# Miniprotein binders against q6w4x9r395to579, part 145

Target 1, 185 residues: q6w4x9r395to579
Amino acid sequence: GHCSLEGGSFVTTFDARPYRFHGTCTYILLQSPQLPEDGALMAVYDKSGVSHSETSLVAVVYLSRQDKIVISQDEVVTNNGEAKWLPYKTRNITVFRQTSTHLQMATSFGLELVVQLRPIFQAYVTVGPQFRGQTRGLCGNFNGDTTDDFTTSMGIAEGTASLFVDSWRAGNCPAALERETDPCS

## First folded at step 11 (miniprotein)

Design sc41
Fold by OpenDDE base, second read of step 12:
Structure sc41 (fold): chain B 185 residues (1-185), chain A 91 residues (1-91)
Amino acid sequence: as target 1 above (185 residues)
Amino acid sequence: GSEELFERAKELIDRAIEAARRGDFEEAKRLLDEAFKLIEEAARRGLDEELIEELRYAAKLVRYAIEAGNPKIIRVVRWLLTVVWWEVDRR
């Protein structure tokens, strides 16, 4: 399954459902029992301009009981608040520079992350087949059905993205704004 | 036994790296695929889970290098593998 965060406000779920939102919070992208140590992948969005619609991804966070790995748009990688030199390896996670503009987080448990640093900070999440039907968050549930991707953290299927996205907030932030996906973006 | 499979997988991974360095990514991929098979077989045969994890991890790194087709990332992967092998060898 492949999930993408592109163009500052566009998300494509594991089931290939595209949607757009504008929010300035940290959101859970991926939770799964397949992630060890209660792991979760999160996305940090912030304002990139003065307009409410000017939001962008500014960091990706992998959080577990053991690690808090942050990949920031300024190319700083931290674990538990400490800056780390690349390539950086923990027990089962490695962060390294793929190209001059791309960082990659490789894991031993079927999660892969590619972060494009420039010109737009974007993220690409790949999970193995063992994750099928066992994922939650903004990336959806990876069950091959796009119609139920907007399932909230409470297990309720929503018809629109805004309530769905808001349900996956990791903090106290303003409500997200929904907008139709523009394929030309 | 499972230990033999582990060593063979390690060898295949190393060979995959060398193939990739030569620009023969197809061969590298083939070798890597074989390595994955051996890793899984070793796991089924009860090889130490930590060793399996390290080997699987190393193989994944090599896969990334191959897929990227970037000589620079190959060097990074080799460095990472050095660390992995060190960890494996001390166990």
Scores: ipSAE 0.000, ipTM 0.186, lowest interface PAE 11.6, mean pLDDT 84
Fold by ESMFold2-Fast, scan of step 11:
Structure sc41 (fold): chain B 185 residues (1-185), chain A 91 residues (1-91)
Amino acid sequence: as target 1 above (185 residues)
Amino acid sequence: GSEELFERAKELIDRAIEAARRGDFEEAKRLLDEAFKLIEEAARRGLDEELIEELRYAAKLVRYAIEAGNPKIIRVVRWLLTVVWWEVDRR
C-alpha cells in the first residue's frame, strides 16, 4: 500500500482516502506491530514560509528504540540528533539520494519512504502486504475499507478529518484547524 | 521529591534548546549544565532509571545541537525533544 503527504498539507491514506488539515505539530503517520523495536513513522508540520494561515510538512521522523532518524526540508538527515552524510546505513535501514530532488529510506522490514525535497517537501510511504489491516495513524488502517480510515488513536471512526488528525498528535500542540479562523478583529 | 527534579530538568533542557534557537549559546550551555546537575540529583533521589535515561538522552541531543551551532540541526533537535517528551508521557 501507498500513503502520500503532498502539496504541503494533503494526505492520501493507504486505502486511498484523501483529506487535508492545517496543523503545527508532530503527528503519528504509521504505527504497526510489523515495525521492529516499537517503530513508528511521524510527520512534522509547521507554518508555511510566506503564508501565515497555511501549514506544511517540514520533516519526517522514523522512530525506534535504537534510532530517531529525521529527514528535513532543509535537506538534513540526522540520527539521534547527529547529522549524517549520505548514503547512511544502519543494520536494517539505508537513507540515500535517489535523484537530485529525492531522498529514499529503504528498510528490511517492508517499509519504504521517499521524500521530495524540491520544489515542495513531500513524502511517499510504501508498505508491504504484511502491513494490511495492521496500521494506525494519519495513513489510515489499511483494511481495504475507506469508511473507517478516520479511526482515531482511541479506536473511534470519526466523520471529520480534524478530530482524526488531532488524535494522532505526538506532543503538546494546538488543535488542527477545521476551518480558517480570522485572527484579526 | 524526584518528580519535581524531573520537571525542573525537563524545563531547563527545553529552555536550553530555545536559547540555542535564538543564538544565545552561552545561556544554552549554562542551562544545559544546570540540567545535567539536576539529572544526577534526580538519579540519586530515586527517580526511575528509565526516566533518568530519557533525560540524559534529551540533554545529549541539546549538547549536539549547541556543538553543531547549525540552525538546521537546532530545528531538528527541537522537534526531537517533542518526540522524546511524548515517549515519556505515553509510558
Scores: ipSAE 0.765, ipTM 0.894, lowest interface PAE 0.7, mean pLDDT 85

Design sc42
Fold by ESMFold2-Fast, scan of step 11:
Structure sc42 (fold): chain B 185 residues (1-185), chain A 91 residues (1-91)
Amino acid sequence: as target 1 above (185 residues)
Amino acid sequence: GSEELFERAKELIDRAIEAARRGDFEEAKRLLDEAFELIEEAAREGLDEELIEELRYAAKLVREAIKKGNPKLIRVVRWLLTVVWWEVDRR
């Protein structure tokens, strides 16, 4: 299955349901028992560059008990906060430059991530068939049925994207939470 | 108690990276030094070693970002701290 994060704030789930994302925070993109060591893929959305009114993807994070790999729109790749030269290899993960404008993270466990760095930061997630019906997060549940793709972190299927997206926020985001509590901002 | 020291250290670490993001490295270093002191106090008061290790990990991330002074790395570490705290909360 294929999930995409494109055009700054558009998402297409593994079951091909498109929606637009609004909000600034770190969000759970993919969780699955198929990911080793409590692994998860996360997407960071922030208001960067020219306008504070725009929300865009600025980084993708893969985390497990051993690794916290960040790939950012600034073409910085880190693991556990340390900048890495490409190609970068761990036991099960390799991050490398696929083209002049694209990085790829390949894994041994059926997950692949490709990020477009220029002209706009975008991400493409591919998972093997073992993930079918075994995923949760912004990329959906990968069960072949688009009607329940907006299943929240509490297991409730929503008809709209807004409650779905909000349920997948990861942790506290001081800047985003402060702006969200401002009724005029 | 040690739980209050954990929350205070976490707050100082978050404030330190935010100060660094604004370019206020003097304030960032001051806040970070205070955070390291509170972490050692929490350790002496018997805060769980796993939580102390998490605080030290977070503080070291901020310390290295400040030392390098690279704005791109500072942004990455600010985002990474949200992930670190999410992992702590889910335990």
Scores: ipSAE 0.783, ipTM 0.903, lowest interface PAE 0.7, mean pLDDT 85
Fold by OpenDDE base, second read of step 12:
Structure sc42 (fold): chain B 185 residues (1-185), chain A 91 residues (1-91)
Amino acid sequence: as target 1 above (185 residues)
Amino acid sequence: GSEELFERAKELIDRAIEAARRGDFEEAKRLLDEAFELIEEAAREGLDEELIEELRYAAKLVREAIKKGNPKLIRVVRWLLTVVWWEVDRR
């Protein structure tokens, strides 16, 4: 399964459902029992301009009971608040520079993350087949059905992205705005 | 080679940060100066694109680390980084 966060406000789920939102919060991208130590992948969005529609991804966070790995738009990688040299390796996670513009987080448990640093900060999430039907968050449920990807944290399928996205907030932030795909954004 | 010099420089920078955390800014400065010399030497030997990116990353790490440190040390580190980058750019 492949999930992408592109263009500042566009998301494509594991089931290949595209949608757009504008929010300035931290959201859960991926939660699964397949992630060890209660692991979760999260995305941090912030304002990138003066209008409410000008939002962008500014960091990706992998959070577990033992680690808080942050990859930010300024290319600094931290774990539990401490900056780390690349390549950085924990028990089952390695963060390294893939190219001059890309960082990669590789894991031993079937999660891969590629982060494009420039010109636009973007993220690409890949999970193994063992995650099928066992994922939750903005990346969807990876069950091959796009119609139920907007399942909230409470297990309710929503028809629109706004309520779905808001349900996966990891903090107290303003409500997200839903918009259709706009290539001009 | 240049890569080894960079790795050694990174080690010195880490030690400098630790010294600063202990309040030993004189030692921190000494270590940073030594790191600077190694980076300059690496630059003279020629840096490929990968090493340049490593240097960029190192600079960012140092920048982040010193945000919580002594203002005087911050100034010194910033100056060193600027000089290093200038040397890299001109070669």
Scores: ipSAE 0.018, ipTM 0.416, lowest interface PAE 5.6, mean pLDDT 84

Design sc43
Fold by ESMFold2-Fast, scan of step 11:
Structure sc43 (fold): chain B 185 residues (1-185), chain A 91 residues (1-91)
Amino acid sequence: as target 1 above (185 residues)
Amino acid sequence: GSEELFERAKELIDRAIEAARRGDFEEAKRLLDEGFKLIEEAARRGLDEELIEELRYALKLVREAIEAGNPKLIRVVRWLLTVVWWEVDRR
């Protein structure tokens, strides 16, 4: 399956359900028992000067017990907070420059990530068939049914994106409404 | 150990990376030194070893980002800290 994060704040799930993202936080893109060592893929959204959106994708994080790989819009790749030269290899993961504008993270466990660096930072997630029906997060549940793609972190299927997105926040971030009404900004 | 010491150390580390992001490296280092003291006190009071290891890891991330002197890396570590804290919260 294929999930995409495009145009600053647009997401298309593994079951091809499109939605718009309005938030400034780190979000869980993908959790699955198929990811080794409690692995997860996350997306960082922050304020942007892009005219089409108040927020945009600024980094993607792959997390496991061994690795905390960050790929940022500034073309910085780190693992456990240390900057890495490409190509960068771990036991199961290789990060390399695929083209002048694209980086790829290839894995041995059926997950592939491609990030577009220019003109807009975008991410493309590909998972193998072993992930079918076994994914959670912003990319949906990969079960072939789009009607339950907005399943929250509590297991509730929502009809709209806002509660779904908020349920997948990782870390202590201001709620979208709080950020919009903040008089100091 | 007290969970309150964990939360206070976490807060100091978060404040340190924000100070660094603003270019206030003197304040960032001061906050990290205070955080180090709280971590050592928490360890002496018997805070769970896993939590102590996570606090030391987070402190190291921030200190090394500051010492590298690269604003892009400081931004990355700020984002990475939210992931570190999330992982701790899920236990």
Scores: ipSAE 0.770, ipTM 0.891, lowest interface PAE 0.7, mean pLDDT 85
Fold by OpenDDE base, second read of step 12:
Structure sc43 (fold): chain B 185 residues (1-185), chain A 91 residues (1-91)
Amino acid sequence: as target 1 above (185 residues)
Amino acid sequence: GSEELFERAKELIDRAIEAARRGDFEEAKRLLDEGFKLIEEAARRGLDEELIEELRYALKLVREAIEAGNPKLIRVVRWLLTVVWWEVDRR
């Protein structure tokens, strides 16, 4: 399964459902029992301009009981608040420079993250087949059905992205603006 | 009580971030220092070590951002704290 965060406000779920939202919060992208140590992948969005529609991804966070790995748009990688030099390796996670503009977080448990640093901060999440039907968050549920991707944190399927996205906020933030994208675009 | 100390610390942290965002780093530092004191007091009182560690982590991030004087970093830290608070609330 592949989930992408692109263009500052576009998301494509594991099931390949595209949607757009404008929010300034931290959101759960991926939560799954397949992630060890109660792990979760999160996305941090902030304002990138003066208008409400000018929002962008500014950091990606992998949070577990053991690690708090942050990859930010300023190319700083931290774990538990400590700046780390690349390549950085933990027990089961390695963060390294893939290219001059890309960082990669590789794991031993079937999660891969590629972060494009420039010109736009973007993220690409890949999960193994063992995650099928086992995922939650903005990246969807990875079950091959796009119609239920907007399942909230409470397990309710929404028809629009607004309530869906807001349900996966990791803090008290303003409500997100949303617009579904044309799958043919 | 202990719960009150954590809430107060969180408030100070939030206020420190806001001060930093508006360029008042002196005030931000002052507030942050107060936050550290409260957290250490909580630690001395034998409060939940895991929660204390989360708060220390938060304070550390904010301190680093303030010391760097980087508005971009401060913004990132602000949102990262939402993750910390989320984790704290779950405990």
Scores: ipSAE 0.016, ipTM 0.327, lowest interface PAE 6.5, mean pLDDT 87

Design sc44
Fold by ESMFold2-Fast, scan of step 11:
Structure sc44 (fold): chain B 185 residues (1-185), chain A 91 residues (1-91)
Amino acid sequence: as target 1 above (185 residues)
Amino acid sequence: GSEELFERAKELIDRAIEAARRGDFEEAKRLLDEAFKLIEELARRGADEELIEELRYAAKLVREAIEAGNPKLIRVVRWLLTVVWWEVDRR
């Protein structure tokens, strides 16, 4: 399955449900029992442009008991806060430059991450078939049904993106907002 | 008690990385030194070893970012620190 974080604030889930939000927080992108050592992918969103309400993806974090790998829009790759030269290899993870504008994190456990650095920081998550129906977070539940892709951290299927996104916050952050529409024409 | 000291150490570490982000390395080092003193006090009081290890890990992240003096790395460590605290809170 494929999940994408594009255009600064757009997400397409593993079941191909698109949504957009505005938020300044670290969010759980993917949790699964298929990830070793309580592993998780997280996405960091922060302010972008000149507007206080405009936000975009600024970093992706792979987190486990052994590793805290950050890939940032500034082309910095760290593990446990230490900057790493590419290619960077651990027991089960390799981070390398795929093209002049793309970095890839390959793993031995069926997870692959590609980040586009320029012109806009974007992320693409690929998971193997063993993850089907066993994912949770912003990328959805990967069960082949888009109607429950907004399943919150409490296990409740929501009809709106903002409630869904807020449930996956990793920290004390402002509530996420759906893309605004003018209520007065 | 020890929970108050733990929260104070976290606050000092958070303030240290924010000072470093502003380029105020003198203040960042001062705050970090205070954090290390509180961590030592917590250890002397027999606080949970896993919590002491988390505080030391967080303080080390900040110390190494300050030593590197790279603004891009300082931003990364600020974001990572939020993740560290989230893990602590969820245990």
Scores: ipSAE 0.761, ipTM 0.890, lowest interface PAE 0.7, mean pLDDT 85
Fold by OpenDDE base, second read of step 12:
Structure sc44 (fold): chain B 185 residues (1-185), chain A 91 residues (1-91)
Amino acid sequence: as target 1 above (185 residues)
Amino acid sequence: GSEELFERAKELIDRAIEAARRGDFEEAKRLLDEAFKLIEELARRGADEELIEELRYAAKLVREAIEAGNPKLIRVVRWLLTVVWWEVDRR
């Protein structure tokens, strides 16, 4: 399964459902029992301009009982708040520079993350087949059905992205604004 | 009660990092000092040790960011706090 966060406000789920939102919060991208140590992948969005519609991804966070790894748009990689030099390795996670503009987080448990630093901070999440039907968050449920991707944290299927996205907030933030996917944006 | 102190401590920590983000390190330090006092008070009252540890962790992150004065680190810590609070809330 491949989930992408692109263009500052676009998300494509594991089931290939595209949607767009504008929010300035931290959101849960991926939770799964397949992630060890109660792991979760999160995305941090912030204002990128003066208007409410000018929002962008600014960081990706992997959280577990052992690690709090942040990959930021400033090319700063931290674990538990401490800056780390690349390549950085834990027992089951490695963060390294893939290219001049791309960082990669590789894991031993079937999660891969590629982060494009420039010109737009973007993220690409890949999970193995063992995650099928066992994911939740903004990346969807990876079950091959796009119609139920907007399942909230409470297990309710929503028809619009706004309520879906808001349900996966990791903090108290303003409600996300919903827009249709615009390929011209 | 302890719940109120806990929430107040969280608020102070949040305000401290925001002050740091604005470059007001003096205010940030002041707020953080107050937060530590509340954390100690919570400990004296026998509050949940795990929750206290999370507050200490958060406060220390902010302290390190303030001491470093690095805007990039301050931003990271601000984001991390959200995650820390999320973990606390889900317990």
Scores: ipSAE 0.667, ipTM 0.856, lowest interface PAE 0.8, mean pLDDT 93

Design sc45
Fold by ESMFold2-Fast, scan of step 11:
Structure sc45 (fold): chain B 185 residues (1-185), chain A 91 residues (1-91)
Amino acid sequence: as target 1 above (185 residues)
Amino acid sequence: GSEELFERAKELIDRAIEAARRGDFEEAKRLLDEALKLIEEAARRGLDEELIEELRYIAKLVREAIEAGNPKLIRVVRWLLTVVWWEVDRR
């Protein structure tokens, strides 16, 4: 399955449900029992540097008991807060430059992340078939049914993106707002 | 109690990295040093050793970012801190 974080704050879930939100927080993108060592993928959204009136994806984090890998829009890759030269390899994870504008995080456990650095920071998540029906977070539940893609962290299927997104906040942040002119809200 | 000291140390660490992001390295180091004193007091008042080790690890990450003085790394560590605090709060 494929989940994308594009154009600042557009998201398409594993079941191909598109939505958009306005938020400045770290959000749980993907949690699953299939991820080793209590693993999770997270997305960091922050204000734009130009006007501060928009929010956009600024970093992706892979978190486990062993690793805290951050890939940022500034082309900085860290693990446990230490900057790493690419290619960077651990036992189960390799981060490398796929193209002049793209970094890739490949794993041994069926998760792949590609980030586009330029012209706009974007992320693409691919998971293997073992993840079907076993994901939770902003990328949805990957069960083949888009009607419950907005299942909150409390297990409630919501009709709107804003309540769904807010339930996946990782930290004390303001509530996300749907953009008034957003064609996907 | 010891949980109050934990929350105060967390707040000071967060304020330290924000001061560093603004380029105020003197204030950042002052806040971090204050946080380290609270961590040691929390240890004396019986805060769980695993939580003390987590706080020391986090303080080390922030200190290293401040000492490096690299704005891109400071931004990354600031974002990393939100994730680390979320993980700690779930234990």
Scores: ipSAE 0.692, ipTM 0.840, lowest interface PAE 0.9, mean pLDDT 84

Design sc46
Fold by ESMFold2-Fast, scan of step 11:
Structure sc46 (fold): chain B 185 residues (1-185), chain A 91 residues (1-91)
Amino acid sequence: as target 1 above (185 residues)
Amino acid sequence: GSEELLERAKELIDRAIEAARRGDFEEAKRLLDEAFKLIEEALRRGLDEELIEELRYAAKLVREAIEAGNPKLIRVVRWLLTVVWWEVDRR
């Protein structure tokens, strides 16, 4: 399955449900029992540098008991707060420059992350079939049904993106606002 | 009474990274030194060892970011601290 974080604040879940929000927080993007060592993928959103009325992705974090890897819009890659030169390899994770504008985090456990650095910071998450029905977070539950893609951290299916997004905050942050695009005919 | 030491250490670490983000490295180092003193006092008093280790880890992240003197790294560490605190709150 594929989940994308694009255009600053647009998200498309593993079941292909699109949504948008306004928020300044660290959010749980993906949790799964398929991730080793209590692993999780998180997305950091902050005010856009171009438009302060909008928020955008500024960093992606992969954490486990041993690793806290951050990939930021400033093209800084750290693990446990220490800056790393690419390619950077651990036992199960390799971070490398895929193209002049893209970094990739490849793993041994069926998770792949591709980050676009320029012209806009964006992230693309790919998970293997073993993750089907076993994911939670902003990328949805990957069960083939979009009607319950807004399942909160409490296991409740919500009708709005804002309640869903707020349930996945990883800190004490302002409540997110759901942003709908103008319906073009 | 003694549990307040750990909450104060966390607050000092948060204040230290914010001072560093503003470019006030002298204040950041002062706040961090105070945080380390409270962490050592908590250790001496036999408080929660797992929480003490997490606070020590967080303080080390901030110290190393300040020593590197790279504003981009300081920004990364501020975001990383939110993840560290989320882990602490879950245990």
Scores: ipSAE 0.766, ipTM 0.882, lowest interface PAE 0.7, mean pLDDT 85
Fold by OpenDDE base, second read of step 12:
Structure sc46 (fold): chain B 185 residues (1-185), chain A 91 residues (1-91)
Amino acid sequence: as target 1 above (185 residues)
Amino acid sequence: GSEELLERAKELIDRAIEAARRGDFEEAKRLLDEAFKLIEEALRRGLDEELIEELRYAAKLVREAIEAGNPKLIRVVRWLLTVVWWEVDRR
């Protein structure tokens, strides 16, 4: 399964459903029992301009009971708040420079993350087949059905992205917007 | 009818993306403009004016990206087009 966060506020789910939103919060991209130590992948969005529609991905976070790995748009990688030099390796996670513009987080448990730093900060999430039907979050449920990708954290299928996205907020943030102005923001 | 227009538009969009990938941004722009014109026409014949406005704006942004000649934005352009198409196709 492949999930992408591109162009500021665009998401393509594991089931290949595309949608957009504008929000300034941390959102859960991926939760799954297949992730060890209560692991979760999250995306941090912030304002990138003056208008409410000017939002962009600014960081990706992998959070577990043992680690909080943050890859930020300024190319800083931290774990539990401490800056780390690349390549950086934990027990089952390795963060390294893939190219001059790409960082990669590789894991031993079937999760891969590629982060493009320039010209636009974007993220690409890949999960193994063992994750099929067992994922939750903005990346969807990876069950081959696009019609139920907008399933909220409470298990309710939504018709629009805004309520779906809001349900996966990891903090107290403003409501997400679905169809506002500049889609490239 | 509208369905035929949308199908033609989809084909043009696909060709536009391919042209952009090849670095032929002029062709990409031309094809994209034509595609969105068809979409607008299809919508006028049977669909929501709000969507037309969104499509116009999206088309503008995509054209600007293509005109900038930045191949690194191709993915973003495709993404945007996909989203737009998704919205159209669902109606």
Scores: ipSAE 0.006, ipTM 0.225, lowest interface PAE 9.7, mean pLDDT 82

Design sc5
Fold by ESMFold2-Fast, scan of step 11:
Structure sc5 (fold): chain B 185 residues (1-185), chain A 91 residues (1-91)
Amino acid sequence: as target 1 above (185 residues)
Amino acid sequence: GSEELFERAKELIDRAIEAARRGDFEEAKRLLDEAFKLIEEAARRGLDEELIEELRYAAKLVREAIEAGNPKLIRVVRWMLTVVWWEVDRR
């Protein structure tokens, strides 16, 4: 399965449902019992320099009990707050430069992440078949049915993206729904 | 109680990284020093060891970002604090 975070604020879920949101927060992108050591993938969104009203992906975080790996649009890769030279290897994860504009995080547990650094920061998440029906977060539930892709952190299927996105906030950030209706001049 | 000290230390750590993001390193260091004092007080008053370890980890991240003075690392640590607090909240 494939999930993409593109064009600053567009998301396509594992079941190929597209949506867009406006928000400045860290969001849970992927949680699954298939991720080792209580692992999770998170996406950080912040105000974009492209326009006054836009927000964009600025970093991706992979966390587990031992690791907090951040890949940022500033081309900084850290683990537990310490900058790392590439290629950077742990027991199960390797972060390396795939091309002059792309970094890849390869794992031993069926998760792959590719980030485009330039001209705009974008992320592409690939998961193996063992993740089918066992994912939750902004990338959806990977069950082959797009009608319940907006399943909130409380387990409720929403018809709109705003409530879905807000349920996956990792912190006390402003609500995405309010920012969608505010022109933010 | 010690839980109130936890919330106050967390607030000071969050305020310290925001001060650093603005370039106010004097205020950032002042807030961080106050946070370290509250962390030690919370430990003395019996706050759970795991929570004390999370506070010390967060304060260390901020301290090192301030000392490096690198805006890119300061932004990364600001985002990492959200992750740290999320992990604490979900335990």
Scores: ipSAE 0.700, ipTM 0.865, lowest interface PAE 1.0, mean pLDDT 85

